Miniprotein binders against q96jn8r1131to1294. Designs and how they scored, part 6

Target 1, 164 residues: q96jn8r1131to1294
Amino acid sequence: TLEFLENHGKNILLSNGNRTATRVASYNQGIVVINQPLVPQLLVQVRIDFLNRQWTSSLVLGVITCAPERLNFPASACALKRAAWLLRGRGVFHNGLKICEKFGPNLDTCPEGTILGLRLDSSGGLHLHVNGVDQGVAVPDVPQPCHALVDLYGQCEQVTIVNP

## First folded at step 2 (miniprotein)

Design b1_12bA
Fold by ESMFold2-Fast, scan of step 4:
Structure b1_12bA (fold): chain B 164 residues (1-164), chain A 82 residues (1-82)
Amino acid sequence: as target 1 above (164 residues)
Amino acid sequence: SPEEIVDEVYKLIFEALELAEKGDKLEAVWKLMEALDLVERLGNEELEKAVREAIEAIERGDPELAEKILREALKLAEEKSE
């Protein structure tokens, strides 16, 4: 079954059989990774459980192409550089560069209860799903193997893996 | 060289301050995170603390506080170099 890896950002506490991740301090150090590679057709979904309005920005979703089991996670997913393709706010980012200006809804404004999904199509295109609705291809030709990543940044203090 | 790393840190901090003043908070935080990576490698704990606090200030919606924190840290660094 899908779970978050025990290797995670230092402010994370896992519960509910490693299916719920809670950031217990600050605004950062909240990276979690799914315990198996994101293979084509696998839909990985998380639900936003708690938002803290003390912070301006919210969660980041994406994929990493480095092995996560022993990775020393940085304070924020953006520091992963070449290894990461990230969805933040309205943008798509890779290696410190904004590669798409406007994609999907603004992740900084998604309310509690929103279900966000990541899926690779058969051509290696990374798709974002929002409440079951495919937003299209955010990133073409993602290198494989890759792993689904959630950065519980800013407002987003808790997420739970939701099975389709 | 260490001198080249210091120059890059200063450049990133000033770019972040300019972005924050223009309301580009996402890009400002991005530049400060790049600066933070370099500062951690330098081992400058005072500057590291200032950059971390500046990022937090921007994320709380207070870029004016972030600018104050960073400018004070840069001023202290210059005074100590003497």
Scores: ipSAE 0.206, ipTM 0.608, lowest interface PAE 4.3, mean pLDDT 86
Fold by OpenDDE base, second read of step 3:
Structure b1_12bA (fold): chain B 164 residues (1-164), chain A 82 residues (1-82)
Amino acid sequence: as target 1 above (164 residues)
Amino acid sequence: SPEEIVDEVYKLIFEALELAEKGDKLEAVWKLMEALDLVERLGNEELEKAVREAIEAIERGDPELAEKILREALKLAEEKSE
């Protein structure tokens, strides 16, 4: 069963069998990691449940290749300097370095109800799915094992893991 | 050295200001977060507070306030170093 790990950002409360994450304060400290590592053809999806338009940015989506159970999470995924590939806005980042300027839809403008998915293909390419549509390869070669990461940042105050 | 860290912090803040003025919010916040990490090492609570407030201002959609906060912080830091 897919669920969020107990090791998470300070402003996160888990519910619904740890399948729902809610950021209950501020705009940051909202990192969560999904328990099972990504394996080829496994589609992991989260739904944006609630947005707070007080803020301008929204969620960050990506993967980490370090052990998530022992990770001391920073206030934002942007501060991850190793073993991190992130989708932020329309950009793709690796350890703080922008490796792609424009990819897929702008995550900062996805409305409530949007379902975002991550999937590894057989060659190690990381795919983004939006409402069930494959947007293509965001990262061409991701080391395994890796875990899906969601940063409930800015507008994004709640997400829920959903089945394909 | 502490001096080298300070120089890097100022560099990052200036870069963030330029990016914010150009409307590149994501990169501006990124630079400020890097600066914040270094400032925490220095133990400069005033500058840390300023950087945190600037990031929050940007995230609230008020980059002009962020710029004001950062410029004032830099001015104060320069005066203390003289």
Scores: ipSAE 0.525, ipTM 0.794, lowest interface PAE 0.9, mean pLDDT 92
ESMFold2-Fast, scan of step 2: ipSAE 0.149; ipTM 0.544

Design b1_12bB
Fold by ESMFold2-Fast, scan of step 2:
Structure b1_12bB (fold): chain B 164 residues (1-164), chain A 82 residues (1-82)
Amino acid sequence: as target 1 above (164 residues)
Amino acid sequence: SPEEIVREVIKLIMEAFELATKGDKIEAVTKLLEALVLVERLGNEELEKAVREAIEAIERGDPELAEKILREALKLAEEKSE
């Protein structure tokens, strides 16, 4: 069963059998990681449960290739300078560097109820799914093993892992 | 060295200021989050507070407040570089 790891950002509270993550303070310190490596064809999905519109940016999601169980998470996933491929707003970022200007929908504008998914294809391409719709390959040739990461940043204060 | 870290912080804050002025909020915040990690390592509470508040101002959509705070943060960091 897919769950969020107990190692997470300082402002996270896990509930619902570690399948719901809530950021209980501020706008940051909200990184969570899925408990299993993202292996090819595994679709990991989270639903946006609650948005706080006092903030302008929203959630970030992607993958990291370092072991997450004992990682000291920075305040935001965007501060990861190694082993990180992230989707933020409309951009794709590798270790803080924007590698694609416009991919998929703007994640800062996804409403409550949106289901976001990550999947590796058989060639190692990282796909984003939005409400069941495959947006295509955001990142080719992701190194493995890798781990799905969600940063409950800004507006996004709660997500829940959902079945495909 | 602490002095080298302070110079990197100044560089990141300056880059963030330029990006914020251009309206590139995402990249401005990214630079400030990098600066925040370095400032936390330095243990400079006043500078850390300024960087955190600048990020918050950007994230709340208050560019005038963000610019004011970033100018103050630069002044604080530059005083430490001496």
Scores: ipSAE 0.113, ipTM 0.546, lowest interface PAE 5.5, mean pLDDT 87
Fold by OpenDDE base, second read of step 3:
Structure b1_12bB (fold): chain B 164 residues (1-164), chain A 82 residues (1-82)
Amino acid sequence: as target 1 above (164 residues)
Amino acid sequence: SPEEIVREVIKLIMEAFELATKGDKIEAVTKLLEALVLVERLGNEELEKAVREAIEAIERGDPELAEKILREALKLAEEKSE
């Protein structure tokens, strides 16, 4: 069963069998990690449940290759300087550096109800899915094992893991 | 004295920083506006620019950017206090 790990950002409260993450304070400290590592053929999806539009920017989606159970989370995912591949806005980032300027839809403008997915293909390529549509390979070769990471940042105050 | 002004500026920026992280935009901006008056007295254009940009970031609802700028502003102010 896919669920968020108990090790998470300090502003996160988990509910619904740890399938729902809610950021209950401020605009940051909202990183969560999904328990099962990504493997080929596994599509991991989260739904944006609630947006607070007093902020700009929104959730960050990506993967980490370090042990998530022992990770000391920074205030935001963009502060991860190692073992991290992240999708933010329309950009792709590796260890804090932008490696792609424009990829897929702008995550900062995805409305409530949007379902975002991550999937590894057989070649280690990380795919982004939006409402069930494969947007292509965001990262061509991701080290394994890796875990899906969601940063409930800015506008994004709640997400829920959903099944395909 | 200039030293006293710098200390007050640092205080105000720090307070604004905390308020901004809590989402209290109005009060954060108020603090920075107070700081801006003092910075103008110092005649430090670089610090003035930083404070103004931080205000704009907060008003736009971009706390991450505001935080970044405010950290830079603090460094500038601290350098001047030395």
Scores: ipSAE 0.026, ipTM 0.406, lowest interface PAE 3.4, mean pLDDT 91

Design b1_12gA
Fold by ESMFold2-Fast, scan of step 2:
Structure b1_12gA (fold): chain B 164 residues (1-164), chain A 82 residues (1-82)
Amino acid sequence: as target 1 above (164 residues)
Amino acid sequence: SPEEIVELVKYLIEFALDLAKEGDKELAVKWLREALEIVRDLGNEELEKAVREAIEAIERGDPELAEKILREALKLAEEKSE
């Protein structure tokens, strides 16, 4: 059973059996991590439940290869300088550096109800899924173990883990 | 930290400048207003003034001036970071 870890950003409130994460204040301090490593072929999916149009930028998702249970999260996932591969807007970032200009849809414009998924293929490629559609390999050769991360930044104030 | 402030707002500032150069001043101003709020929260008065001035420049149709102001302020902020 997939859940968000109890270790999370300080503005997060978990509910619905730790399957829903709500950012209850500000625009930041909203990082959550899935409770199981992202093993090959496991599809982790979250649904965007609520967007606050006061903000322009939106959620970030990706993977980290450090152990998340004791991690002191920064205010934003983009401040992670080590062991992080992130999708933000249309860009792909590794430890704060943009490594791909345009990949998949613009995450800053995905509407409420969008289901976003992360999956590793058998070759270690990280895939983004949008509403069930595989967008392709965003990052090749991700080291293992790795953990799926969602940053409820800016517009995105609530997500829920969804399964088939 | 000053380094963390620069890293958090640099993303927003760069994208705002790109939008302004493409002619979308309303979206550019929205991104800069997010940067302004972050800078205020973190207490960098020098960068706060630069972002406010850059917003005014973009609203007047001068994105080149906005870029000059912001890049100078980012350079000064980076000189304080490790």
Scores: ipSAE 0.014, ipTM 0.352, lowest interface PAE 7.2, mean pLDDT 84

Design b1_12gB
Fold by ESMFold2-Fast, scan of step 2:
Structure b1_12gB (fold): chain B 164 residues (1-164), chain A 82 residues (1-82)
Amino acid sequence: as target 1 above (164 residues)
Amino acid sequence: SPEEIVEIVKTLIEMALRLAKLGDKEFAVKILRVALEQVRELGNEELEKAVREAIEAIERGDPELAEKILREALKLAEEKSE
């Protein structure tokens, strides 16, 4: 049921019924968004399929509160002008500013096969799941509606949506 | 535009060749099949044939032949688009 939206970063190619996203060039222009809002209790999961160690940093995962269907995506999710809450490395970022120093595992070191999940709890807290394990609340009180976003940045060149 | 599609196809081909040389034939072929769909929209029959032949070469374990086929076809496609 869940698919990546056909509006995406310039270097993205969708396949597998829009469930697999591949970044085909460089290290950036790799933003993809899930095709429906992240509503409370919905667990959206992606699997890391391919990592290119030519680059040092890796994927960014998070939510945006603007409508993604016609959004003009920047080169990197961290450059988003709209309200965004992003997990990068071990940090939590809001509109380009680091709001938490250390949360969950380092996303730059997750190996191929790792399954990363995003879920809102009933209080609007954004949770990160790693291989089915809830890491806790990364961001409290995320405004709704919001949309799950993956930035295939740096090392991460392919992800696939997987069901819980 | 046709020029933008050619750049996307070129990028896909470079990624596929890199993966094929690393021994990931399945992923390389998958990327080239996506490139094939883009090429069909261009209406460039020579590039389409080259991508199909490169897929066969990679499936047979010959990424060097695939690279030769694809780089020659890309050179011709860029000349037609520019």
Scores: ipSAE 0.000, ipTM 0.142, lowest interface PAE 15.1, mean pLDDT 80

Design b1_23bA
Fold by OpenDDE base, second read of step 3:
Structure b1_23bA (fold): chain B 164 residues (1-164), chain A 82 residues (1-82)
Amino acid sequence: as target 1 above (164 residues)
Amino acid sequence: SPEEIVEEVKKLIEEALELAKKGDKEEAVLKLYEALFLVDRLGNEELWKAVLEAIEAIDRGDPELAEKILREALKLAEEKSE
């Protein structure tokens, strides 16, 4: 069963069998990691449940290749300087460095109800799915094992893991 | 002097915020990196972290968040100096 790990950002409250993450304070400290590592043919999806339009920035989605149980999470995913591939806005980032300017839809403008998915293909390519539509390869070769990461940042105050 | 550095930091932050609100992200970020260098000389770790976070906010197109972060950090810095 897919669920968020108990090791999470300080402002996160887990509910619904650890399938729902809610940022209950401030605008940051909202990193969560999904328990099972990504493997080929596994589609991991989260739904944006609630957006607070006070801010313009929104969630970050990606993967980490370090042990998530022992990770000391920074205030935002953008501060991860190792073992991190992240999707933010329309950009793709590796260890804090932008490696792609324009990829897929702008995550900052995804409305409530949007379902975002991550999937590894047989070649190690990381795919982004939006409402079930494969947007293509965001990262061509991701080391395994890796875990899906969601940063509830800015507007994004709640997400839920959903089945494909 | 430390006092002169503080004033320069405040100046750079205000300039950066104005630029960010106008949509000039690149110039705003450059101003904050300059401020970051000066803050490093002051040894104020909390303000240093705030500047970095504000840079991230501006880069992500959220100048309002950047302003919130910086104003709160400056307030705290002033309180500690009293």
Scores: ipSAE 0.019, ipTM 0.360, lowest interface PAE 5.2, mean pLDDT 90
Fold by ESMFold2-Fast, scan of step 2:
Structure b1_23bA (fold): chain B 164 residues (1-164), chain A 82 residues (1-82)
Amino acid sequence: as target 1 above (164 residues)
Amino acid sequence: SPEEIVEEVKKLIEEALELAKKGDKEEAVLKLYEALFLVDRLGNEELWKAVLEAIEAIDRGDPELAEKILREALKLAEEKSE
């Protein structure tokens, strides 16, 4: 069963058998990681449960290729100095640098109830799925093993793993 | 070149400060993280520390302090001899 790891950002509270992550303070310190590697064809999905419109930016999702169990998470996924590929807004970022200006829908505008998915294809391409619709390859040739990451940043205060 | 990286850092910092003053501190902080990685490529430890301190100032709700920190650090970076 897919769960969020017990190692997470300090503002996170896990519930629902570690399948729901809630950010209980501020706008940051909200990184969570799935407990199993993202193997090819595994679709990892989270549902946006609650958006706080006090903030303007929203969640970031992606993959990291380092072992997450004892990783010291920074305040934002965008500060990760490890090998990371992140989707934020409409941008794709690798190790802190924007590598694509516009990919898929704007993640800052996805409403509550949106289901976001990450999947590797058979050639190692990282796909974003939005409400079941494959947005295409955001990143080719992701190194393995890699782990799915969600940063409950800004507006996004709660997500739940669905249909693991 | 290092000079072209510096110009991109200045652009990101200016965008971040404008966002922070408008109350978009979450987006301002994300812009400064982009600047951090470019600064890391420059090897300028003083500027790197200044960007981190500015992020903390914005996080505490003090964008005026963040601006002072960043403009001072950029001034020092540009004062380097030929």
Scores: ipSAE 0.087, ipTM 0.536, lowest interface PAE 4.7, mean pLDDT 84

Design b1_23gA
Fold by ESMFold2-Fast, scan of step 2:
Structure b1_23gA (fold): chain B 164 residues (1-164), chain A 82 residues (1-82)
Amino acid sequence: as target 1 above (164 residues)
Amino acid sequence: SPEEIVEEVKKLIEEALELAKKGDKEEAVKYLRLALEFVRDLGNEWLEEAVRLAIMAIEDGDPELAEKILREALKLAEEKSE
């Protein structure tokens, strides 16, 4: 079954059988990674459980193509300059460079209860799903293997893996 | 260019700090949110985090803290561009 890896940002506490991640301090150091590669047609979903509106930015979702089990995570996913494709706000980023200005909804404004999903199609296209609705291809031709990443940044203090 | 973006961000930050000192929090935050968009384009996480923290400091009524955060971040950004 899908779980968050024990290797995570230092402000994360895992619970609920490693299916819930809580950021217990500050606004950063909240990166978590799913325990198995994102293979084509696997839909990985997380639910936003708690938002702290003291902060302005919110969670980041994406994939990394490096092995996550022993990664030394930076303070935030935005600092990843290699092997990373990220969705932040309405932008799509590759290795720290914005490659699409506006894709899908604004992740900085999704309310508690929103379910966000990542899926690869058979051509290697990375899809974002929002409350079960496919937003389309955010990134074409993602190299494999790749791993789903969530950065509990800013407002987003808790997420839980949700089965389809 | 990254250097030109840093110069624009610096200008926006200076204007925001002046507005905050005059008590115009809403206008100061608008300038910082614009700076944040330019910083996102740079991919400079340290500067991005600093701008977000400075917005919160201003909203909490502490423009001196915002200035301290932002000036340290800009100094580091300028050193890297060299």
Scores: ipSAE 0.007, ipTM 0.251, lowest interface PAE 9.3, mean pLDDT 84

Design b1_34bA
Fold by OpenDDE base, second read of step 3:
Structure b1_34bA (fold): chain B 164 residues (1-164), chain A 82 residues (1-82)
Amino acid sequence: as target 1 above (164 residues)
Amino acid sequence: SPEEIVEEVKKLIEEALELAKKGDKEEAVKKLREALELVRRLGNEELEKAVYEAFEAILRGDPWLAELILDEALELAEEKSE
């Protein structure tokens, strides 16, 4: 069963069998990691449940290749300096550096109810799915094992893991 | 005391970040200006540079960069106080 790990950002409360993450304070400290590592053809999806429009920006989505159980999470995913590939807005980032300027839809403007997915293909390419539609390879040749990461940042205050 | 100034600077930075994330750039900049004045009294050039860069980042509409810079600045400030 896919769940969020107990090791998470300070402002996160888990519920619904650890399948729902809610950021209960401020705009940051909202990083969560999904327990099972990504394997080829496994589609991991989260639904945006609630957006608080008083804040700017929104969730960050990506993967980490370090052990998530021991990770000391920074206030935001953008501060991860190693073992991190992230989707923010329309950009793709590796260890804090932008490696792609325009990819897929703008995550900052995804409405409530949007289902976002991550999937590795057989060649190690990381795909983004939006409402079931494959947006293509966001990151080629991602090291394995890796874990899906969601940063409940800015407007995004709640997400839930959903089955395909 | 220097320690009290550092704590006030941290507070101002945190307030500035929240204001920026709410889209209130003007008030965020005000807080950072106050922080900058306090840092100058400390004579910490590295911290001063960081606060100034964050200030510029907010003005350019890049709150992500501002947050990153300020987080690093806070870490540096804590290391020097130990």
Scores: ipSAE 0.371, ipTM 0.708, lowest interface PAE 1.2, mean pLDDT 91
Fold by ESMFold2-Fast, scan of step 4:
Structure b1_34bA (fold): chain B 164 residues (1-164), chain A 82 residues (1-82)
Amino acid sequence: as target 1 above (164 residues)
Amino acid sequence: SPEEIVEEVKKLIEEALELAKKGDKEEAVKKLREALELVRRLGNEELEKAVYEAFEAILRGDPWLAELILDEALELAEEKSE
């Protein structure tokens, strides 16, 4: 069963059998990681449960290729120095560098109820799914093993893992 | 003490970033100005430079860059003060 790891950002509270993550303070310190590596064909999905519009940006999601269970998480996912490929707004980022300017919908504007999915294809391409619709390859040739990451940043204060 | 000053600077910077992330650039800059006064007392030139770079980032509408700059500078400053 898919769950969020007990190792998470300082402002996260896990509930619902570790399938719901809530950020209980501020706008950051909200990184959570799925408990299993993202292997090809596994679709990991989260639903946006609650948005607080006092903040100007929203959640970031993507993958990391380091072991997450003992990782000291930074305040935001884009500060990760270990290999991370992240989707933020309309951009795709690696090590803080924007590697794609426009991919998929703007994550800062996705409403409550949106289901966001991450999946690797057989060639190691990272796909974003939005409400069940494959947006295409955001990142080709992701190194493996890798782990799905969600950063409950800014507006996004709660997500829940949902079945495919 | 230097450690106490670093903690107060960190608090002011965190408040400034929170205001910037809410879109309140004017109040964010005011808080960074308060942090800058303490940073000058500390004599940490790298942290002072980081605060100036964060001013520019916030004014340009990039609070994400401001956060990355200041978080890295604070980590280094806290290590240096201990």
Scores: ipSAE 0.337, ipTM 0.720, lowest interface PAE 2.8, mean pLDDT 87
ESMFold2-Fast, scan of step 2: ipSAE 0.270; ipTM 0.668

Design b1_34gA
Fold by ESMFold2-Fast, scan of step 2:
Structure b1_34gA (fold): chain B 164 residues (1-164), chain A 82 residues (1-82)
Amino acid sequence: as target 1 above (164 residues)
Amino acid sequence: SPEEIVEEVKKLIEEALELAKKGDKEEAVKKLREALELVRRLGNEELELAVRWAIYAIEEGDPELAEKFLRDALKLAEEKSE
């Protein structure tokens, strides 16, 4: 069963059998990682449970290629640079490069209750799913092994892993 | 030299774009894989990413998306050639 790793950003509190992550302070230090490598066809889904609209940007989703079990997580996923491929707002980012604009919905405006999913296809392409709908390929040919990451940044203060 | 390698990369990308427009998927991917090997040796991450996107798009049957990424790659290669 999918769970968040017990190694996470310092402002995170895990609950619900490590399936719910809550950011309990500030706007950052909210990175969580799924406990299993993201292998082709595994669909990892999280639901947005709570948004604090005092902040202007929201959660970031993506993958990392470094080992997460003993990683000292930075304040924001963007600081992971070469190790991370990230979806933020409507952009897709890697190592400071914006590799795609207007991909999927704007993550900064997704309401509470939105279910966001990450999946690798058989060719190694990273897909975003929104409320069950495949948005297409955000990142081609992701290096393996990789791990699904959620950064509870800004507005997004709580997410829960959901499986049908 | 790095400059000679950039010239070869540009040529391979141009050939791949021509092949992709003609629907020759297999040969287009072959040329792009040759370009990818050269780009990896140069350490140009932006160009490498553009080529990887183009290969992926062609393999997934989306030649319009592939053309978009190949044009981005050509622009980057032309800037390096200068």
Scores: ipSAE 0.000, ipTM 0.178, lowest interface PAE 13.0, mean pLDDT 81

Design b1_41bA
Fold by ESMFold2-Fast, scan of step 2:
Structure b1_41bA (fold): chain B 164 residues (1-164), chain A 82 residues (1-82)
Amino acid sequence: as target 1 above (164 residues)
Amino acid sequence: SPEEIVDEVYKLIFEALELAEKGDKEEAVKKLREALELVRRLGNEELEKAVREAIEAIERGDPELAELILWEALYLADEKSE
């Protein structure tokens, strides 16, 4: 059963059997990680439940290659540097660098109810799925093991894990 | 309060980075200068230096470097407060 790890950003409250994550303060400190490695063909999906339009950016999705169970999470996933490959807005980022200019839809404008998914293919390519539609390979050759990460940043104050 | 000032600094930094990515350097720098005034009041010299360096990076047309500098400084500041 897919759940969010109990180790998470300090502004997160888990509920619904650790399948719903709510950011209860500010706009940051909202990183959550799925409780098992992202193995090839596993589709991990989250639904955007609540957006606060006070903020301008929104949810960040990605993978980390470090062990998340005891990781001291930074205020923003963007600070994770070499261990993270992140999808933010329209870009794909690694180590603070934009490695793909425009990939998929703008994550800052996805409405409540949007279902976002991450999946590794057999060649280690990281795919983004949006409302069931595969957007293609965002990151080739992701190092393994890796773990799916969601940063409830800015607008995005609540997400829930959704089964495929 | 210091907590309210910290929230405003983060908000201004975030808005500045978004503006820089959209190519609005002038407004991005304006937001960072507002953040710089607040950071000086907090007495965090490391963050103050990072904001100044980020302003210079944006003015030179390198918003990606500005983002890296700012997120690194904010990460270190958060670790210290734990």
Scores: ipSAE 0.014, ipTM 0.303, lowest interface PAE 7.3, mean pLDDT 82

Design b1_41gA
Fold by ESMFold2-Fast, scan of step 2:
Structure b1_41gA (fold): chain B 164 residues (1-164), chain A 82 residues (1-82)
Amino acid sequence: as target 1 above (164 residues)
Amino acid sequence: SPEEIVELVKYLIEFALDLAKEGDKEEAVKKLREALELVRRLGNEELEKAVREAIEAIERGDPEEAEKWLRLALKFAEDKSE
């Protein structure tokens, strides 16, 4: 079963059998990682449960290719120095550097109840799904193995893994 | 309250780090100058110095030095013995 790893940002509380992540303080230190590698055709989905509109930016999601069980997480996913491909707002980022200006919807404006998904295609392309709709290839040729990552940054204070 | 000012300062510093990494150094400096105005209200001299040094490093085109000062500023903002 898909769960968030016990190794997570210090402001995170896991509940609901490690399927719900809540950021209990501040705006940062909210990185969580899925317990299984993202294998081709596996769709990993999270639902936005709660948004705090005191903050301006919102969640970040993507993949990391280093082993997540022992990572010392930075305050924000965009500060990761190892191989990470992240979606934030409308941008695509690799290790903190913006590599694409406009991809998919603006993640900073997705409302509560939005379901966001990550999937690898057969060619190793990373896809974003929004409410079941494939947005296309955000990153081609993602190195394997990789792990799905969610950063409960800013507005986004709670997410839950959903099936299917 | 001082606690609210601290959280806003931390937010502005992290925002500036993100902007600098995206290559928007001018906007990063603007966010740090907003943080600097708020920091004076906290009375934390070490935090104020760290933010000033980060601004100067960005303006000199030294992003590695800027990041070191910004990380130090975040530690000073927390003001715990760690």
Scores: ipSAE 0.006, ipTM 0.191, lowest interface PAE 10.7, mean pLDDT 81

